VH-VL binders against q0aze0. Designs and how they scored, part 214

Target 1, 268 residues: q0aze0
Amino acid sequence: MKIILVNNRFKENTEKKAQEIAGQLSALNVEVIIDNGLDEPYAGTVDFIMVLGGDGTMLRAARRYGQRAIPVLGVNMGTVGFLSNIEINELAEYLPLILREEYSLEARMMLEVAVFQQQSLLTRVFCLNELLLRSNSPRMLSFALEISGQKLEPYRGDGLIVSTTTGSTAYSLSAGGPIADPQLDAFIVTPVASHIINKRPLVVSPEREISLHLLEEREAIIGIDGQIKMDFGAENRVLIKRAPHPLLMVNLKAKPFFTSIDRSLQRQ
Key: E = the ipSAE of ESMFold2; O = the ipSAE of OpenDDE; V2 = 0.75 times the mean of E and O plus 0.25 times the DockQ between their complexes.

## First folded at step 11 (VH-VL)

Design N39 (framework fv_inotuzumab; at its last look DockQ between E and O 0.75; V2 from the best seeds 0.00; counts 0 for: pae O 3.1 > 2)
Fold by ESMFold2-Fast, scan of step 11:
Structure N39 (fold): chain C 268 residues (1-268), chain A 121 residues (1-121), chain B 112 residues (1-112)
Amino acid sequence: as target 1 above (268 residues)
Amino acid sequence: EVQLVQSGAEVKKPGASVKVSCKASGYTFTNYWIHWVRQAPGQGLEWIGGINPSGGYTTYRRKFQGRVTMTADTSTSTVYMELSSLRSEDTAVYYCTRDYEGTYLFSPDYWGQGTLVTVSS
Amino acid sequence: DVQVTQSPSSLSASVGDRVTITCRSSQSLADSYGDTFLSWYLHKPGKAPQLLIYGISNRFSGVPDRFSGSGSGTDFTLTISSLQPEDFATYYCLQGTHQPYTFGQGTKVEIK
């Protein structure tokens, strides 16, 4: 068995626990491939991906490996999140089930984001939560939204979020979007601080294509999962569609999504 | 063995342009961004910008916007940085460096040997 | 721009000494998930900079155990537990969280 171990290498004092786990897996005759956080993703075939960290680490792992149809397990290391399935102190209990492949998989849709300048593709990225278009200055954006070739009335405001259902509890929620059952596949399109009273969040088929472009030159950026930041100008266009493969998330114990989100919202 | 090999020293007059090259080897060229960083005599390091060689997407530090252009030639695994309207303050050693994510978690790992650009009249 | 300040700007040390260099940022280097992109580099005149530490505390491939990093938020430290002859160099911290990416001004470690 060959496992990729993705640890959070961008927080203090996380290395020792990752090394301990790698040693435990090696002792069980598992080949461990360490993702060091700097290099390109491991290109070889693997049987399983274990992500040690919080939601941020899981989002990065999904971007790097999510399109390969390989089981991905989120193991929480201290901070409570929505994308982890088990806690680090539970890992020893669940290792035998992982090695025997005794778990269920939950498919989570991902976005494919392609940024163009004219007809030239500049870059393409995948993400699990959302794309955020936002102003990078005090000035409002004026921008066009098209859904499967249908041109909507122009938007004016601070930006727009195009989210998966998994991302419904992230930036989209903060901007007034609905909470979506992550078992559903849909795009959620949520305006950010719109100056137009009737611009409401939209829930759109995951088979549709969404495009965005600026109607006038502004300082804007595109954010991906709160991690990648790309300059976006009037010469750019972004195309968003369903990614070819969903992220396959491992379930080893029951996920109380609705009770977890309910508790989280009572604290806000 | 990852290597970034830069072109040789240049001497330019104020108002001219300079084009520095960075040739990559030992890895898949199109899978990593190349960024440029300079160091003026007696000063620290200053980030200029970067390019994704796979599609040519660029990001530049604002103060260089309009004066810097980065391009990539995938057939030769070479990135170029052209700086125009040169001033004496542009005298520096210019480094290219490799980074996988580009516009997220900037933590470059391998660097070129540097190219000294002298602007004098 | 996010300002990054190193202390001290220079120091004199002997082989075997413990050396500590600090790096302070004008704002938090943690992103929205708490991830921090602070790196440390060794630079010698006429040579390429070399990555020592990334993500606060991770040693890069081949970097000796005597180098360690720590810190959070705005305050970061590079420690060399027992200085060796090859360690006399200038050290730079880099914040890779906020564009434009910024380096500290450098700390020169000189022979006593």
Scores: ipSAE 0.825, ipTM 0.904, lowest interface PAE 1.2, mean pLDDT 91
Fold by OpenDDE, look of step 12:
Structure N39 (fold): chain C 268 residues (1-268), chain A 121 residues (1-121), chain B 112 residues (1-112)
Amino acid sequence: as target 1 above (268 residues)
Amino acid sequence: EVQLVQSGAEVKKPGASVKVSCKASGYTFTNYWIHWVRQAPGQGLEWIGGINPSGGYTTYRRKFQGRVTMTADTSTSTVYMELSSLRSEDTAVYYCTRDYEGTYLFSPDYWGQGTLVTVSS
Amino acid sequence: DVQVTQSPSSLSASVGDRVTITCRSSQSLADSYGDTFLSWYLHKPGKAPQLLIYGISNRFSGVPDRFSGSGSGTDFTLTISSLQPEDFATYYCLQGTHQPYTFGQGTKVEIK
């Protein structure tokens, strides 16, 4: 068996912990690749990805490896989040199951986000949580939302979030979006401080495509998973689709989403 | 081995433009952002901007917007920084540096050797 | 812009000395997930800057154990446990969380 350990290089002492775990796995005749994010993604075949850290680390790992259809296990290291399945102190307990491949997989829809300047592709990113369009000034944005060719009335507000159901408990929730079953595939389109006071979030079929562009010359920002930030102007457009591949999240430990959501939210 | 090799020193007049190159090797060129940082004599380090070689998206520090242009040539694994309307204050050593694509968060790991750009009448 | 204040601006030390450099930011360098993009670099004249520490406390590949980083939020420290001859240089901290990205003004470590 070959495992990639993805650690959070942006927290203290993560490399040391990853090396310790790697040593333990090696002692069990498991081949281990440690990915701290500084090197290129490991290009070889692997059987399992273990993400050591919180939601942020998982989001990075998803963007880095999600397209490869490899089981991804979130191992929490003392943070609050929704994307980890077990705790670091539980790893030894569940390691035999991992090695025997006795676990279930949850397919989590990802977004395919493409940012254009006219017809030129600037960047394409797969992400697990959300795409954010927001103003880069105290002024509201005016922007167009199109869903599968249907042009909605222009939006006016601070911005807009297009989220997966996984991302429903992330920024979308803070913006007033619904909590969605992570086993459901759907887009959640959540206004951010809309000029229309009662503008409601939309739940959109994953079969549809969503496009955004500004209707005025304003400075805006595209944000992806709260980790990628890029300038966005009137000359740009963003196209959002369901990613062609879901993230295959490992479910080793029963973790009832709805019965624990309140507790998780209380910790944030 | 990751290497960033920059073009040689430049001497320019005020109002002119300078284009510095940064050739990358030892890794997949399109997987990492390249950023530019400069250091004026006796001053600290100043971030100028960055480019994603995959697609060519750029982000510039506001003070340089309108004067700086970054481009990438994937066929040669080279990034270019062009700075126009040069001023004496632009005299500095310019560095290119690498960061991983997809974060837009700056943690550069490898740096070029630097290119001295002197702007003088 | 996020201001990064590095201290001291310079210091004199001898081989074998313990050296501590501090970096303070005007606001928290943790992003929304608690990840902190604070790095330390060593720079010698005429050479490319070298990454020493990333993510507050992680040593870059090939960096000796005598280099260590610590801190959180707005206060960060680089420590050289036992200064070596090759360590005399200028050191910079960098915040990579907020654009525009900003460096400390540098700390020159000189021979006493």
Scores: ipSAE 0.127, ipTM 0.719, lowest interface PAE 3.1, mean pLDDT 92
Fold by ESMFold2, look of step 12:
Structure N39 (fold): chain C 268 residues (1-268), chain A 121 residues (1-121), chain B 112 residues (1-112)
Amino acid sequence: as target 1 above (268 residues)
Amino acid sequence: EVQLVQSGAEVKKPGASVKVSCKASGYTFTNYWIHWVRQAPGQGLEWIGGINPSGGYTTYRRKFQGRVTMTADTSTSTVYMELSSLRSEDTAVYYCTRDYEGTYLFSPDYWGQGTLVTVSS
Amino acid sequence: DVQVTQSPSSLSASVGDRVTITCRSSQSLADSYGDTFLSWYLHKPGKAPQLLIYGISNRFSGVPDRFSGSGSGTDFTLTISSLQPEDFATYYCLQGTHQPYTFGQGTKVEIK
């Protein structure tokens, strides 16, 4: 068995923990490829991805590997989040199940985000939680939202969030969006500080295409999963679609979404 | 072997433009950003901006906005940085450097040898 | 812009000495997920800068064990446990968490 071990190398002293875990796996004849985050993702075939860290580390792993249809296990290293399944101190207990492939998979929808200048594609990024369009100045934005070519009345405010159901408990929630069952496939479109009273959050079919562009020149940014930041101006537009493949999240330990939701939110 | 090879030194008059090249080899050119950093005589390092060569997306430090243009030629694996309306303060060694994501957790790993640009009347 | 200040601006040392350089930022370099991108570079005149340490404490490939990094939040340290002749250079920290990315002003390590 060959696995990728995604390490959170952007915090102090994580190398020792990752090497210890890699040693445990190697002692069980598991071939381990360590992803340190500075270089492009390992391109070869692997059976399993183990993510050591919290939700931020899982978001990175999803962007790097989520379109490859490989099982991904979140292993919590300290604080409980929404995307981990087991704790680090439980790894030895669950490892036999991993080796025997005795686990279930939960598919989580991802977004495909394409940013254009005029009609030229500038970049394409996948994300697990959300795209944020936000003002990068004290002035509010005026922008257009189109859903499958259907033009909505213009938006005016601080910005807009387009999230997955998985992302419904992230920035979307803080902006007034609903908590969604992550087993649903949907877009959740949540205005940020809208000056237009009748702009409510929308829940939209995953088969729709969502387009955004500014209606006047302003300094704006596009944020991806609260991590990637991209300048966005009047010459740009963004197109958002359901990604071709969902993230395949491993379930070893039962983590019922509805009974655990208050605990998970209190730790944020 | 990752390698970034820059064009040679240039001498320019105030008000002119300069275009510095950075040829990449030893890795997949379109998978990594190229950033530019300069060092004026007796000064520290200063980030100028970066380009994603896949689609040409650029980000520039505000003080250079409007005077700098970065482009990429995927057929030659080369990035160009053009700085216009040159002033004596633009005299510096200009470095290209690469970074995987470019706009998240920036930590460039490999650098070019540097290009001295001298602006003198 | 995030200000990054190094101390000292220069120092004199002998081969074999332990050297410590500090880097302080005007705001936390941890993002909303706790990820911090503070890196250290070695730079010699006429040469390209070289990455030594990334993510506070991780040595880049091929960097000798005598180089180590530590810190959190706003305060960071590069330590060279035993200077070698090739270590006389200028050292820079770089904060890569917040645009615009900013370098410290540099610390020149000179032979005593």
Scores: ipSAE 0.580, ipTM 0.829, lowest interface PAE 2.6, mean pLDDT 89
ESMFold2 (binder alone), look of step 12: mean pLDDT 91; pTM 0.935

Design N4 (framework fv_inotuzumab)
Fold by ESMFold2-Fast, scan of step 11:
Structure N4 (fold): chain C 268 residues (1-268), chain A 121 residues (1-121), chain B 112 residues (1-112)
Amino acid sequence: as target 1 above (268 residues)
Amino acid sequence: EVQLVQSGAEVKKPGASVKVSCKASGYTFTKYWIHWVRQAPGQGLEWIGGINPSGGYTTYRRKFQGRVTMTADTSTSTVYMELSSLRSEDTAVYYCTRDYEGTYLVSPDYWGQGTLVTVSS
Amino acid sequence: DVQVTQSPSSLSASVGDRVTITCRSSQSLADSYGDTFLSWYLHKPGKAPQLLIYGISNRFSGVPDRFSGSGSGTDFTLTISSLQPEDFATYYCLQGTHQPYTFGQGTKVEIK
């Protein structure tokens, strides 16, 4: 068995802990590739991806490996979040199940984001939560939104979020979007501080194509999963589609989504 | 084996433009961003901006917007930074450095040797 | 802009001394997911900056174990446990969380 061990490079002592776990796995005849996020993704074939960290680390792993149809397990290292399945102190207990492939998989849709300058493709990235278009100055944005060839009336405000159902509890929630069952496949389109009366979140088919461009020159950025930021100007266009493959998340123990989100909504 | 090699020193008059190159070797050029950082005499380090050689996407510090242009030539694994409308305050050593991320400046790990740009009348 | 301030601005030390340098930011350097992007660099005249520590506490490949980093939120520390002759240099912290990315003003470590 060959496992990629993705560590949270930004947490104290993560390198030492990753090496310790890699040694334990090697003692069980598992080949380990350590990914600290600083180099390009491992290109070879692997059987399993183990992510050590919180939600941020899982989002990076999804961007790097989510399109490969490989099981991905989130192991929490102390940061509370929604994308981990087990805690680090439970790893020894669940490791035999991992090695025997005794687990279920949950498919989570991903976004494919393509950014163009005029007619040239600048970049293509994948994400698990959302794309955020926002102003990078005190000025409001004016932009065009097109859904599967249908041109909507111009939007004016601070920005727009295009989210997966997994991302419904992230930036979309903060902007007033609905909480969605992550087992549903849908795009959630949530306005950010709209100045147009009654602009509401839209829930649309994941087969839709969404296009965005600015109608006037502004300082704007596109954010992807809160981790990738790109300047976005009037000569840019972004195209958002459902990614070809979902992220395959490993379930080793019951994860009570609805009770977890209900509990988190009571915190201040 | 990773190396970034920059072009040589430049002397320019106020109002001119300068174009500094940074040639990369020893890694997959399109997998890392190249960022530019400068240091004026007697001052600290200042981030200018960065470019993703994959697709040519750029991000610039606001104060340089409209004066700085970064480009990448994948056939030669070379990034260029052009700074226009030069002022005496632009006199500095300019460094290129690589980082995997474009969203954060996480760990610019390998740096060019630096290019001294002097702006004087 | 997030400002980062180093203390002290300069210090005199002898080989073998324990040296600590502090970096304070004007706001938290944690992103929305709790990740913090704070790195430390050694800089000598005529040379490029050299990465020592990234992500608060992770040593870069080849960096001696006498260098260590710690901190959270707005307060960060670089420690050199036993200063060596090659360590006399200017040290910079870099916050890479919030654009524009900002460096501290530098701490010059000089021979006593």
Scores: ipSAE 0.056, ipTM 0.642, lowest interface PAE 7.9, mean pLDDT 87

Design N40 (framework fv_inotuzumab)
Fold by ESMFold2-Fast, scan of step 11:
Structure N40 (fold): chain C 268 residues (1-268), chain A 121 residues (1-121), chain B 112 residues (1-112)
Amino acid sequence: as target 1 above (268 residues)
Amino acid sequence: EVQLVQSGAEVKKPGASVKVSCKASGYTFTNYWIHWVRQAPGQGLEWIGGINPSGGYTTYRRKFQGRVTMTADTSTSTVYMELSSLRSEDTAVYYCTRDYEGTYLISPDYWGQGTLVTVSS
Amino acid sequence: DVQVTQSPSSLSASVGDRVTITCRSSQSLADSYGDTFLSWYLHKPGKAPQLLIYGISNRFSGVPDRFSGSGSGTDFTLTISSLQPEDFATYYCLQGTHQPYTFGQGTKVEIK
């Protein structure tokens, strides 16, 4: 068995814990590849991906490995979040189940984001939560939204979020979007501070293609999962569609989504 | 092995432009951003800007906006930084460095040897 | 711009001394997920900067274990547990969370 161990190295003392876990796995005849986040993703075949960290680490892991159809387990290191399944102090208890492949998988859809300039593809990236189009200046944006070739009335405001159901509890929630069952596949389209009355969040089929472009020259950015930032101008167009493969998340422990979100909302 | 190799020293007059190159090898060129950092004599390090070679996306420190242009040639794995309207205070050693992502400067890990640009009358 | 200030600006030390350099930012360097992009560099005249520590506390490959980093939020520390002859240099912290990315002004470690 070959496992990629992705660790969050942007908080104190995570490297030591990752090395301890790698040693424990090696002692059980598991080949461990440590992904330090500073090198290119491991190019070889692996059987399992273990992500040590919070939601931010899982989002990076999904970008690097999510399209390979490999089981991914989120192991929480003490950070509050929705993308981990077990806590670090539970790993020893669940490790035999992992090694015997005795777990279920939950498929989480991902977005494929392609940015163009005059029909030339500039970049293609995958994400688990959302794409955010926003103004990068005090000026509001005027932009066009097309859903499967259907042109909507122009938007005017600070921006727009195109989210997966997994992302429904991230930026989309803060902008007034609905909380969605992550077992559903759908795009959630949430306007950000719209100046046009009655622009509502939309829930659309994941088989649709969504395109965005600016209607006038403005300074804007596209944000991906809050971790990637790209300049976006009137000469650019972004195309968003369902990624070819979902992220395959490992379930070892029942994590009741609805009671967890309800509890979080009561504390906020 | 990862290497970044820069072009040689330049001497320019005020008002001229300079174009410094940084050739990358030993890794997948388009998977890493290249950032530029300078150090003027007796001063500290100053970030200038960066480029994503895969998309050609650039981000510049605002004080250089309108004077700096970064470009990438994927066929030669080379990044260029051009600085125009040179002033005496632009005299510095200019470094290129690679880093994995654009939104954060995570860990610029490998650096070019530096290019001394002297601006004098 | 996020201002990054190092303390002290210079210090004199002998081989074998414990050296501590601090870096303070004008605002938190943690992103929305709590990840912090603070790194430390060693710089010698005529040479490129050398990465020592990234992500507050992680040693880069090949960096001796006498170098360690710690801190959170706005206050960060680089410690050299037993200064060696090759460690006499200028040290810089770098915040990579907020654009424009900023370096501290540098701390020069000189032979006593």
Scores: ipSAE 0.559, ipTM 0.808, lowest interface PAE 2.5, mean pLDDT 89

Design N41 (framework fv_inotuzumab)
Fold by ESMFold2-Fast, scan of step 11:
Structure N41 (fold): chain C 268 residues (1-268), chain A 121 residues (1-121), chain B 112 residues (1-112)
Amino acid sequence: as target 1 above (268 residues)
Amino acid sequence: EVQLVQSGAEVKKPGASVKVSCKASGYTFTNYWIHWVRQAPGQGLEWIGGINPSGGYTTYRRKFQGRVTMTADTSTSTVYMELSSLRSEDTAVYYCTRDYEGTYLGSPDYWGQGTLVTVSS
Amino acid sequence: DVQVTQSPSSLSASVGDRVTITCRSSQSLADSYGDTFLSWYLHKPGKAPQLLIYGISNRFSGVPDRFSGSGSGTDFTLTISSLQPEDFATYYCLQGTHQPYTFGQGTKVEIK
């Protein structure tokens, strides 16, 4: 068995912890590749990906490896989040099940984000939570939203979020979007501080294509999973589709989504 | 294995433009941003901006906006930084450096050898 | 701009000394996921900067174990446990969390 360990290189002593876990796995005859993010993703064949960290580390792992149809397990290392399945202090207990492949997989849709200048492809990235279009100045944006060739009336406001159902509890929630069952496949399109009062969040089939472009030259950015930021101008267009493969998340331990989100929304 | 090799020293007159190159090897060129950093005599390090060679996305420090242009040629794995309307205070050693995180300068790890640009009358 | 201030601006030390350099930011360098983009570089005249520490405390490949980093939020420290002759250089911290990205002003470590 060959496992990639993805660690959060921007947390203290994460490299040392990854080395310790790699040693434990090697003692069980598991070949380990450590990915701390400083090199390009490992290109060889692997059987399993173990992500050591919080939601941010899982989002990075999903961008690097999510399209490869390999089981990915989130192991929480002390940060609260929605994308981890077990805690680091539980790893020894669950490791025999991992090695025997005795777990279920939950498929989580991903976005494919393609950014163009005119008709020239500038970049293509994948993400698990969302794309955010936002103003990078105090000025309101004016922008066009097109869904599967259908041109909507122009948007005016601070921006727009196109989210997966997994991302429904991230930025989309903060902008007033609905909480979605992550087992559903859908895009959630949530306006950010729209000055048009009747612009509502949309729940859209994942088979649709969504495109965005600015109607006026403004300073704007697009953000991917809160981690990648790119300048976005009137000469740019973004096209959002369902990614070819979902992220295959390992489920070793029951995580009740609805009670977890209900608890997090309650007043202290 | 990973190398960034920059073009040679330049001497320019005030008002001219300079174009510095940075040729990458030993890794997948389009997987890493290239950032440019300079050091003027007696000063510290100063970030100028960066480019994503995958697609040519750029980000510039505001004080250089309108004077700096960064471009990438994926066929030669080379990034260029052009600085126009040169002033004497642009005299500096200019470095290119790579970073996987892109829009965050998480850990620029490998650096070019530096290019001295001298602006004098 | 996020201001990054190093202390001290310069210091004199002997081979074998323990050296500590601090880096303080005007605001937190942790992003919304708790990632902190704080790195340390060694720079010598006529040479390119060399990455020593990334992500607060992780040593870059090939960096001797006498170098260590620590800190959180706005306060960060680089420690050299036993200074060697090749360590006489200027040290810079870099914050990469907030644009524009900013380096500290540098700390020059000189021989006594």
Scores: ipSAE 0.122, ipTM 0.663, lowest interface PAE 6.8, mean pLDDT 87

Design N42 (framework fv_inotuzumab)
Fold by ESMFold2-Fast, scan of step 11:
Structure N42 (fold): chain C 268 residues (1-268), chain A 121 residues (1-121), chain B 112 residues (1-112)
Amino acid sequence: as target 1 above (268 residues)
Amino acid sequence: EVQLVQSGAEVKKPGASVKVSCKASGYTFTNYWIHWVRQAPGQGLEWIGGINPSGGYTTYRRKFQGRVTMTADTSTSTVYMELSSLRSEDTAVYYCTRDYEGTYLVYPDYWGQGTLVTVSS
Amino acid sequence: DVQVTQSPSSLSASVGDRVTITCRSSQSLADSYGDTFLSWYLHKPGKAPQLLIYGISNRFSGVPDRFSGSGSGTDFTLTISSLQPEDFATYYCLQGTHQPYTFGQGTKVEIK
């Protein structure tokens, strides 16, 4: 068995823990590759991916490996999040189940984001939570939204979020979007501080293609999972569609989504 | 081995343009951003901007916007930085550096040897 | 722009000394998930900068274990536990979280 340990090098105490876990796995005849996210992803075949960290580390792992159809387990290192399944102090208890492949998989849809300048593809990235188009200045944006060839009336405001159902509890929630059952596949399109009365969040089929472009030159950015930031101008267009493969998340321990989100909302 | 090799020193008059090259080898050119950093005599390091060679997407420091242009030639694995309307304050050693991660400057691990650009009348 | 200030601007030291350099930013270098993009470089005249530490505390490949980094938020430290002859150089921190990315002004470590 070959396992990738995805480690967050941007927080303390993760390197020591990754080495300890690698040692434990090696003692059980598991080959371990440690990925700190700073170079090209491991190109070889692997059986399992273990993500050591919080939600931010899981989002990076999903961008790197999410399209390979490999089981991914989130192991929390302190801060409670939505994307981790077990805590680090529980790993020893669950490790025999991992090695025997005694777990269920939950498929989480991902977005494919392609940014163009005129007809030239500038970049293509995958993400688990959302794409955010936002103003990078106090001036509001004027922009066009097209859904599967249908051109909507222009938007005017601070921006727009296109989210997966997994992302419904992230930035989309803060912008007034609905809480979505993560077992559903859908895009959630949430306006950010719209100046047009009655612009509402939309829930659309994951088979739709969503297109965005600016109608006026403004200082705008595209944000992906809160981790990638790209300048976005009137010469640019972004196309968003369902990624070819979902992220396969390992479920070793029942985490009741609705009671978890309910508790989180009461703490806000 | 990963290498970034830059073009040689340049002497320019005020108002001219300079184009510095950075040739990459030893890795997949389109998988890493190339950033440009300069150091004027007696000064510290200053970030200028970066380019994603996959597709040519660029990000520039605002003070250079309109004067700097970065381009990439994937057939030769070479990034170019052109700086126009040169001033004496642009006299500096210019470095290219490689970084994998998106638009954050996270891990500039390999650097070119530097190109001295002198702007004098 | 995020300002990055190093202290001291220069210091004199002998081989075997413990050297500490600090880097302070005008605002937090953590992103929304608490990830922090702070790195340290060694720079000698006539040569390119060399990466020493990235992500606050992680040594780059081949960097000796006498170099260590620590810190969080706005306050960061590079420590050289026992200075060697090849370590006399100028050191820079770099914040890579907020554009425009900014370097500290540098700390020159000189032989005593």
Scores: ipSAE 0.577, ipTM 0.821, lowest interface PAE 2.5, mean pLDDT 89

